Miniprotein binders against p40896. Designs and how they scored, part 13

Target 1, 331 residues: p40896
Amino acid sequence: MLMPKSVALLRIRYTLEAALARGFTTVRDCGGAEGFLKAEIRQGSLNGPRLITCGHAISQTGGHGDLRSGALPASAFDSCSCHFGQVGVVADGVPECYKAAREEFRRGADFIKIMGGGGVASPTDKISNKQFCDDEIKALVDVANSYHTYVTAHAYTAEAIQNCIKLGVKGIEHGNLLDERTAELMAELGCYLTPTLVTYKVMGSDQFSAFLGPENSRKNTEVLYKGIDAMKIAQKKKVKICFGSDLLGPLYGYQTQEFRIRGKVQTTQEILLSATVTPAEMNGLGDKLGQIKPGFIADLLMMKSNPLDDITILDEPESNILFVMKEGRIY
Short names: E, the ipSAE of ESMFold2; O, the ipSAE of OpenDDE; V2, 0.75 times the mean of E and O plus 0.25 times the DockQ between their complexes.

## First folded at step 9 (miniprotein)

Design fd5 (at its last look DockQ between E and O 0.06; V2 from the best seeds 0.00; counts 0 for: pae E 18.2 > 1.5, pTM E .527 < .8, placed apart)
Fold by OpenDDE base, look of step 9:
Structure fd5 (fold): chain B 331 residues (1-331), chain A 84 residues (1-84)
Amino acid sequence: as target 1 above (331 residues)
Amino acid sequence: SDKVRITIYVLSPEARELAEKIKEALKELAKELGAKVEVEIRVENGIIKLEVKVDSPEAEKLAEEILKLLFELGALVTVEVEKE
């Protein structure tokens, strides 16, 4: 085994502890985090942020969650044991979509993540592709509604975004290629946008750009500089915006750079709201999280300086955070 | 025999160590499958680039097993497979 499960678990522990240390008291995972982690954190066996999870992202065959090479047969990934560390599952057709969503909820998911369009780090799709048929998306939405929660979709293009949100999807991850009309519709429908600008910046850097193959590198370039424009459009149209990073593996350390990047297009207040009140509301926790007031959970950062004066303080947590409080406990 | 070229990109803070582990795993798989496998590994800035050439009647099967191993790493991976 290249990496024993025990080693993987140790890395997960480190990642969780590090995220908490950076000031994140709650984290939403949009694919891959197993439900048991939530229990361990609640029990205190793991020190980490409160987790909101979807389990596996649900994708069509050949979609963004399908990481199989087109040159390989479908059977290449049929081994049941390999679900550990997988980001996505494949579901085709309404019955499979029902099953996939129900399975994630059975395993303790808080919401559903779908691949509604093409991605960067997938081998067989184009960013311009819409993914899932209308009936499939509707099926996934219906299941989520039955559990009184939401569906969020990975989608870049205006077309993919509109298709998803018209069918009841309540969140859009990324959204780098949205236009004004799409933003207006998102605002009207109360859809949440979660930009993830830092992942593109990091992957496009000289240090890490070689990680992407030629095709994926091209895709990354396509969306890298569009994200800032998308943010401007979304702000202009008063779209609800959440904080996100979408970093994988060893790149989690760059999470806080999202604050710095967003400072180019958002006010400090808008950024802070995106990392507190807005995501709390999206996840049905607006009455418990995101504010310091009586009746709310005591999630606090003690800081040396006021982030309202300079948002970049949040990008330097090692120097500026004195301690993190989660549920009244200091870490 | 079928010829398959696999290009693998792996991002890891322990890239050098991981590269060696991957190489060893590939050798073992090759032996199990009776395949001729040539591996070139480049490590730079925590990025592993693996170029694997497989010459075997079961080249596809070997490719599948390689992919399975990569998934066990729980790391972000880009894989390109070409049949020659």
Scores: ipSAE 0.000, ipTM 0.248, lowest interface PAE 12.5, mean pLDDT 85
Fold by ESMFold2, look of step 9:
Structure fd5 (fold): chain B 331 residues (1-331), chain A 84 residues (1-84)
Amino acid sequence: as target 1 above (331 residues)
Amino acid sequence: SDKVRITIYVLSPEARELAEKIKEALKELAKELGAKVEVEIRVENGIIKLEVKVDSPEAEKLAEEILKLLFELGALVTVEVEKE
């Protein structure tokens, strides 16, 4: 194809600028945004949110992040956001896990993302699959600990989540099939959950459902309906909940709908904390970001009305945001 | 002359209306540049797409200008480009 690499890179620029305009002054990317993009944004040569990035998600051969066959439609509509560029890297066995994690840190990653369970649109796995072996997960955690940061894992099922967090994984992305026992364990261990329900709502819509095969459509439907229940369980058990949308470039316009979905199960205060204080703490930035306090970085939104009165105004940013300030600069 | 095929996937909730506006803009650009551009709107698997055939002595450069126009639309579209 003519310039597919050039198209991918230009889409990343637009996606980042649009996310900033929608009020996301910091974005944690769990795959696809290379560490060098973080530097370009800091230098001002690229406008966008502050990036906290893992670089590439790490997967075993045949796991969720291994999209080497039939990948174009799956990559474009994967329910897990690994896509601003490359989808992930493959590592099998302890030595390769050490190397893969260290390579991501060398390239500027802030944390490690792994595939702890199967996905909706992956060509080779099932949602119920456990991905890495225990020694592989431990190796990845050991490397992250040596860099004073964390591992977060893509996982849907209670079994996959428990295996990961018992081995020292700090965060769980999605977690749609979380049960009460697992939520209790997450809270006890101080783990973070980032639900991402809007992706499943969008992919289940009439406009997009045809891009999923019958099996992927079934997986998507299962995780959508169970995800709302899982969030209720997590809230009840006081799991630390972060805000995420897990949307890929062309679907970015739907990311603010996550605020509206969250409004069905969380208070407006809980939702705002999940998008500000809690993720700042998860990433070691709780003394710098997530609150309006003297000495904190000047990331601010000016709104026409108060989201504490109506959280859905955040799902209409073009009508309700007057300006976005990041590091004291208005965009 | 060179031939380039550009496939534009329109993912907006108002995909049909946006696709028609893109088609009109591409025809205007082609007229301004004196190039032959064929634009057809198709539906495949529930996705609206535009297939654009560019036939011009500088088809690659014209395709780049078309891509610049489409990047102003951002994530409302996804674009593939093929040289024929």
Scores: ipSAE 0.000, ipTM 0.162, lowest interface PAE 18.2, mean pLDDT 73
ESMFold2 (binder alone), look of step 9: mean pLDDT 73; pTM 0.657

Design fd6 (at its last look DockQ between E and O 0.05; V2 from the best seeds 0.00; counts 0 for: pae E 22.4 > 1.5, pTM E .536 < .8, placed apart)
Fold by ESMFold2, look of step 9:
Structure fd6 (fold): chain B 331 residues (1-331), chain A 88 residues (1-88)
Amino acid sequence: as target 1 above (331 residues)
Amino acid sequence: SDKVRITIYVLSPEARELAEKIKEALKELAKELGAKVEVEIRVENGIIKLEVKVDSPEAEKLAEEILKLLFELLKELGALVTVEVEKE
């Protein structure tokens, strides 16, 4: 990160408050949100969504989360990772994987995030690379199982996805190059897919494409074009789909555009379920969150019009949300 | 190159008053440096977003010089800052 650590922490405060105002009452962070932020939100000293966190994303040496090469400045947003640098740790070999995962749980993580394949912005990785040996992934899964939770993996290609889910990884972040055979396997194994198309659209726009460089621009273009097709495949094969945006820092304001993009390939009901019921189920909260029912936590949005009629009103929260309620409190 | 955009994010307890002082200081600096500088200010959730556009034959060099002077001004004012730089 190019900013001082104290400034980065203050910026997180404003980002979280803004996300809550946009209607996100619970957010799953795949890197960078430390456990103390959850405590501050629960105590009310920090206004923000309920956080489900992994702490640091875990990568192999030279993997997507390994920033020691420094090929891309921190101010250029990584389309295939939520957080660079401070938010990732390196672990090689089974003992280090055990230790890294256990350390994240000690620090308050709810799940484990790993880099199962290469990224668009990674200095040394190709998008086609697989990451971690089988025994390393199994070690990470075994630790997560011992804490009664899960591993989710960054992965773009069918090969990387299959490697991860066959070893017990429950979730796949991005998955833009998913094929039909892999989607069938994901559905059979009960795996979750979290597409994040808005980040590639934003990073591919004229304003931001110059920051990627030629190789990263090619990677981004490939994943952008394939991401819509992958979502269609996943929907057809009945893969469990969650809502995600993978946006960082000042780009976080674009996160609601994911609703509009998904409107081109999913029904409004499918989109709403992907942002409520399905992720609550994935995180073991399906009996507490994601629905308006007696006994559920009072997380509510009051809208000017019905998103089932027009999903794009969720991409304009400032005009369409009358209030946001989290745990019975209006924000 | 004849245009560079600098995006600056400022966190301050007195955000709106500080933003106006920064805008006036940048206009004064642009006059001193002989460069055409345009400043746009947006405030969202207590964060000030400043966009500074430099229009000059040496826009990149002047943008760096302006950034150095801006950081000295912001340190004097006690503001916390993040910065992004992009070419137009």
Scores: ipSAE 0.000, ipTM 0.107, lowest interface PAE 22.4, mean pLDDT 73
Fold by OpenDDE base, look of step 9:
Structure fd6 (fold): chain B 331 residues (1-331), chain A 88 residues (1-88)
Amino acid sequence: as target 1 above (331 residues)
Amino acid sequence: SDKVRITIYVLSPEARELAEKIKEALKELAKELGAKVEVEIRVENGIIKLEVKVDSPEAEKLAEEILKLLFELLKELGALVTVEVEKE
């Protein structure tokens, strides 16, 4: 074993503590976080943000959650988690979709994440690909509804987004290639968009550009530039927007740069709402989180300066945050 | 003989140390398999670029074994990984 399990746990602890220290008192994980982490945080044995989790992202064969190479048979990857870190599971057909979703709920998932379209980092899919058939998406939505929660989908293209939301998907992750019509439909249906612009920026940087192979790098470039436009369109059409970063592993430290990036297309107030009220509402916690009010959970940041004056101070938490309070406790 | 190229990109804060471990593991595997395996590892900015070339009549099978090994090693780290496999 290259890394003892104990070391992995220490890294997880560090990651969670660091996120909290950056000012995030609640974090939604859209693939990979294990349910036991929530219990440990609730019990106080682990310090970190409150976690809302989906377990594994559910993908079709050859979808964005399937990182197996097409050049080799499936058997070559039997011992391999599709995503290093067990981010995704593969489910084909209605019965497997039922089973996959139910399994995530059995393990304590709060919602379901699906791969509704192609991705950047997956080797065998194109961004333009729709993923899952209608009956599969409907199956996943039906299961989530039976648990009185939602499905969110990874989707970039207008086509993939529309397909998902028409079938009852309530969240769209990324959405970088949405158009005006799609945004209108999202607004009409009350869907939530979670842009994650920082991940593309980081992956496209000189420092990390080599992480992506040539094809993935091309795809990353495409979605990076379109993401800003998508944000403008979504904002214009009054789509409900949540804050997101979608950073993995050692890149978590860049999560606050999303504030800076969004400052180019959103007002400070809009950005703050996307990181407080809106995501709370999406997750059925609008009466408990996202506001400083009697009866709400005491999640607070004490800051040296007012973020309403300059949103970029949230990208410099080390200098600007005096302390973080979660559930009335100072960390 | 068939030729298979495996290219793996690994983002890890411990990239250098991990790279050395991977290299050692692959060398051992190559010996066990009795195949001509060429390994090139580059580390830059916390990114490991691993290129494995397998030249064998059973190159595909060997590539599978190599991938299995790599995945077992990398899953423990929770590292972000991209994999490309090409037949040459």
Scores: ipSAE 0.007, ipTM 0.303, lowest interface PAE 9.8, mean pLDDT 85
ESMFold2 (binder alone), look of step 9: mean pLDDT 73; pTM 0.666

## First folded at step 10 (miniprotein)

Design u1
Fold by ESMFold2-Fast, scan of step 10:
Structure u1 (fold): chain B 331 residues (1-331), chain A 80 residues (1-80)
Amino acid sequence: as target 1 above (331 residues)
Amino acid sequence: GSKVRITIWVLSPEARELAEKIKEALKELAKELGAKVTVEIRVENGIIKLEVTVDSPEAEKLAEEILKLLFELLKELSEE
């Protein structure tokens, strides 16, 4: 969670190279990746996926992105973790929100990530806690709109999701506790949902359950239990669904297990679209990425078998991927 | 037998660069499958000529997989 910036940067390099090897030619980072990494990948100085970044996730004091314990003073200095899932800055009030969002764009962000509700991993909040006031969210959305991009929000509950999307937030990360009314509103407003079911499955396994502790294990069970139901509701209401894992540091290697989990709710075609076409459209790249068509970028996976016949072969990339091509180059 | 030789001629506007990428992909595939594969690539008059030799007890089956990979890759790349 908290580590020196230089160590975090070396770890993120390894993580990005490994993600490409597992078949991911584009990755959207929802907190921690610095903008300069995009240039290094594009120049070929770093072997990794094409990177879409938000910089720091923006949180209120005491919110999901505020990793300080309740015992630390308000002046405590947060170390930059620069890992996937969560690296936060704290902003309170409309002026600080404007400044925080503008700073992320100045540093090379492609979109803005906010903490719109509570979560499992943060030390001081509860899943049910709605975060930011309406004016703060409007400020963040206003800045993103001025840069011709979007805000996406970490949010689990129907209340938190509805509050965010009514104020112009385009994307919801997780959404495990959404209801039918909320899914209808998401579909009506053209919002995107990125479920991250694999995180809860992995954290709930015997190997990692001791790490979570008893109260967080209860949160994890609640979120996992509702996650599959949320996916069914979102699918039924025709919400636009993207692919994500939200796995941190050493757990990132399990990201491909999300394909297997999705197979319980979505067709193989729906899963593949959620990992290609839909996220490309969300990020303004629907005319360049996600399809094998003349004029599109040559990102391709060569596989031993057809994933349309069995999506779970994507959960075993070392056995089933013959090679990965990104921008016409084999890796 | 234990050896199969494959010769492929392909017209491509990106002939030399594609040939090198295919050669590297086939080397990786051979390593993963534990087979001895020799790939010779020649570009003549804008045409890629690939000569692939597979030395393995399962050479016939492996040669078919290699052919499928090559044709599928070239078809997709030519459509881009």
Scores: ipSAE 0.000, ipTM 0.174, lowest interface PAE 14.5, mean pLDDT 73

Design u10
Fold by ESMFold2-Fast, scan of step 10:
Structure u10 (fold): chain B 331 residues (1-331), chain A 80 residues (1-80)
Amino acid sequence: as target 1 above (331 residues)
Amino acid sequence: GSKVRIVYYVLSPEARELAEKIKEALKELAKELGAKVTVEIRVENGIIKLEVTVDSPEAEKLAEEILKLLFELLKELSEE
């Protein structure tokens, strides 16, 4: 059912305020956040993290961002804004890819998100499928390069990841089925990996399994099982790792559990770097964010206890955060 | 209570130099406020762990003033 805009706006306000309260001064949205939210936060009309957005994720027909069921005709598309923050847009062939990427930048996107492989939530794709042909990916990368930014790709498998990064894709979201060769190539090319293990853990729990349905639950279990091992491989091969949750709607409240999951694979210093310096560098903000030094924006998190000794305290923000400062303002 | 402990984490490539400036500023402030303030700094891999212990009958009130100055100092260093 389509959600009325007024209800969606109240919910997103709460979500953004809560994310800031949990310690996130900057959030990179990988599909669905509307561009006007950035302006409202900058103006102070909404209290929330600074937003880095891609607009719609760009998908091929029948790909992970194509939310039409297999029974719907090709002309069927939900363009209604009653679904607040529509996640995907469909583009096939080089000309449509040029147009789709340029349209997202026209709408205020900071980077481009593509679906480079299959996923859990899309109704008609297989997780093992590569998505987009090489010329389409290169077209999307060329447009992003012309805007002095990057393309990041949703991808799970070694094959999909290698296909994307060889064509100039800078970031990989998820990467749960990454192998050692692919991690080596990512490190060689200076690519970024953003694991989102908490999404699969939460969505695979008994209380939320009905949300996915049986086929998508099977896909979810497959990616969850290998996710921790993939992170160990990436860490071993020194891939640049960012922090992410990729949680949808009401599940967003679980985002801090990712710190706990990461603690099984990364040191506390590595986790803190993945949530500060590394994503700032990825987003062209390494000279403004992620460090406390002259000329940088005054974002900081003050804690009652030492996350260097125990990263799981970041999964208990109300007990452990004294203040969140964003742009010199205490929240 | 008479004692408040505040911990914060700062990531900086010049962490050692920044930590010393913060420590010096906090000690100077403590003298001005008449508070007994202990500052412990640990630096590892560009991460500063700063522990500030305020020992005073008005520790909570003084801790809040110290936090405000810490935030202003960090803001000034980041913006300047």
Scores: ipSAE 0.000, ipTM 0.250, lowest interface PAE 15.9, mean pLDDT 73

Design u11
Fold by ESMFold2-Fast, scan of step 10:
Structure u11 (fold): chain B 331 residues (1-331), chain A 80 residues (1-80)
Amino acid sequence: as target 1 above (331 residues)
Amino acid sequence: GSKVRITIYVLSPEARELAEKIKEALKELAKELGAKVTVEIRVENGIIKLEVTVDSPEAEKLAEEILKLLFELFKELSEE
């Protein structure tokens, strides 16, 4: 997205304030949020959820995070690639991967996000493409391990997922083409899956599908068809499942619709755990967040009725949330 | 009228005292606002379940007062 830095900052402020109002007291950002935003929220200069960030998502040349068109030569100057609000950085080969991951931690990242396979939004990759070689993934995992944290990967296909997790990747974002063998391996390795079903539903609507273009629309249709089935497989094999939306820019307002979509696949208890306990554990915060217990941070959602009885009340936050409490403060 | 239910789980040796304090404060608020408030406390495996049901035309207003009370009580808990 080609926006001035000041405009991008104003938009992210709106996004963060709105997410808190919708009931999210902690948000994991998988690309684009700068580390300084965490300090501003902590200091009270910005109202918003507690942020867990990766900085830029790391992509190979021609991968999901490489937004340059195929018409540009490899040496083409791109003055916008390092701008605030940019989602990805490109790194090829082991040395560049070490440098890219270390740079994200220097900038305040809590974990590393990589592109382990193709996706819907990138112009030059295919959803079926595995990305990075084994040594590149090992380099990224090595850096994350040295910071006592993890790597999570964007990946759709069983092949891309298996390649990532056998090399030490802890988390998988999306996973729409997951199969039973891959889910079983994920469970055995203690990996986390964050499905993002709402993004395909929204992007597949008449209002938004035209903006994807023909190639991205083809990718979107493929992932939408398989996403629900993949979630059923993950549930059956007892994969640790987190809550996510993967919505872009102005679509972020639809994030709560994911609760309703999950209700087709998960029990209400499973959905609530996927949005509280499980992501807290993934991020090393299982002793501080996700439960109402003495010694835990006072993050609390107060609702007009019990979401265990009807999960869809979370899809309508304005009518069903009485207050959002974060760190003992009511918002 | 409108009906609102609030459920709290607390794991603490002092949780019973906290739950009783909440129960008494909510009864006092219900008396002031003319609302019907039902409070139940259950203890199992060292966990206290506090369930509050508000059944009143003023349920939303009373819920705001309940949330303010819970805010202060959780603040005391986090501060030890």
Scores: ipSAE 0.000, ipTM 0.264, lowest interface PAE 12.3, mean pLDDT 74

Design u12
Fold by ESMFold2-Fast, scan of step 10:
Structure u12 (fold): chain B 331 residues (1-331), chain A 80 residues (1-80)
Amino acid sequence: as target 1 above (331 residues)
Amino acid sequence: GSKVRITIYVLSPEARELAEKIKEALKELAKELGAKVTVEIRVENGIIKLEVTVDSPEAEKLAEEILKLLFELWKELSEE
């Protein structure tokens, strides 16, 4: 939870360079990346993918983004074990939600991330906990709309997802406990789902179980088992699906395993579209990114063999990538 | 031998036309470089897939020429 600033800066360089080398030319950061890092990457001071950022994830007190333990005083705030330090900010009530969202845009955010439900990694919540009241979510959505962008929400349960999307939230992160009714509503409203199945697989492994206490291990197992079923439901109901890993700190190196996991429930074409066209459209870049055609930015991945024949080659980048190009530059 | 397979996914309303232009340009490049290049265009689930197989002792070096060609074709078509 606590990381010295100097160590965080070193990890940022490693994490971003490694992500680009693994084939990711654009990355959407759902908590912790500051907007100024976009300028550093653009200017070549830092090698890495193009960044789309939300700044801090906005959480209620005691919610998924509130990283203080129950034993800490109300004034205490812990830094996150992520490459940018503090991932979340706490806001309660409509005025604080307006202020928090506006502050993230002032700091260079491209969109707003909120915690709409409980999660595995937070110290005091449960997966079933619906977070924020309707007026708070509506305030956050109103701010995002005024900046011509969107709100995406961390949410696992059908209840939390439906509550968020009915109030104008456009994206759902995770969605492991999605049901058919909720998927139908997501498709009807044109919402985006970003499953992150690899995080539960990796965190549930014997070598990483020490990151989770007994209650969090139980939460992790529940979302892992349901995640594959949720993907099948989302595909069946034609939900727009994006690619994500939600991996933190030292686990970021396993992000490409998500391609292998997705291969159990999606076609190779569906997986590739979820990693290119669909996220570009979600972020207002459908006319600039995600396709090889006139007028588009020159981001390309050159492979030794065909990922349409075997998606798992993307999970072995060192063996299978000839090179990565971003904005016409080979890396 | 020194074979490299390059797969290009074309996801555009102009996808078929762009794929055909890329195919013809690659055929000309292969002739100039003395390399054996096979280009297949397939349509699967609404996606146009262009598969390029390069058979050459310098197949990896040819990857750079292919990217350069793609950029030239993008520029030419966007100007129209």
Scores: ipSAE 0.000, ipTM 0.267, lowest interface PAE 13.9, mean pLDDT 74

Design u13
Fold by ESMFold2-Fast, scan of step 10:
Structure u13 (fold): chain B 331 residues (1-331), chain A 80 residues (1-80)
Amino acid sequence: as target 1 above (331 residues)
Amino acid sequence: GSKVRITIYVLSPEARELAEKIKEALKELAKELGAKVTVEIRVENGIIKLEVTVDSPEAEKLAEEILKLFFELLKELSEE
């Protein structure tokens, strides 16, 4: 006799197994992944990618992660490689920010995710796009530093990105509206950028545009093209770039299309490093993950053809992956 | 076919020593199997490319044995 909980676990199991089968041995969740999923994968109860989690995304009152104003459409919420939807906690003022960040670490978080700016809004309204005051961001960064990790921020605009990174934020999720000055500063400060272009491409397709409506479809298309330009700027300025998709629920299966989109602006070597070495270094695992060498964890993807000659074969995993190895086990 | 090429990529210049160990192990295997195996190491954009060519009437079978050896070596070198 199956309980509703057992049915939910079967669906989650399939999704995690499918992500691993698509070639992902490690995934960073930027808000909403339950701690039990991370534990079950580590224990071997569920097959799936190794999970690096932040717990709840931390938001100011009325900010991008504050979900109290009724049901917002999924397109109004940004998440980073999140399968389970984005769930936030609200913190205002320095003491609440200290407490919220410490609470996420108590719950097993590996890093802190904050909402450093608004969602997909007009870039001309810079003031309304700023979230948290400087002292609040400093408090969140201070806690992350005391746990020997980092803060990453949801941020689209040059102003929001610059404000966050000047205060010690090390990661920026999305960054679709960054400019050359912002990219130069990111490179100078050693910051990481995780673009998520496939989300906008998928949501802008004919089969999904109905979910957005005409106004949001227009904004979604604008954000996609600006994100492609931002990616070119970041690459030119030598920003450290990680791989991400920001796809939710049933759209998670489209995550490999990001390889194809990246192929328009990055070399195949740059894309592969963005999906292996660079995110491992960002997460303090550069000595254990992302390379094939003595002392490293044995995560390996074997392909029928060479992805360095054609990155798009990674967007056809069913046809091109011979097997995936995670921690020495073949899946 | 009588010739099969296996390409192995090592995603770091600092992993050169591992690539050389794999090269030597594959040469030893070729000697034991009596097959002609050519192993080449190249460095491209910070990536070490290891190319193995097996030239034998049983090339596909030998390539499978070489892949098994490669994965055994990776497993033995893994750490938490």
Scores: ipSAE 0.000, ipTM 0.223, lowest interface PAE 16.7, mean pLDDT 73

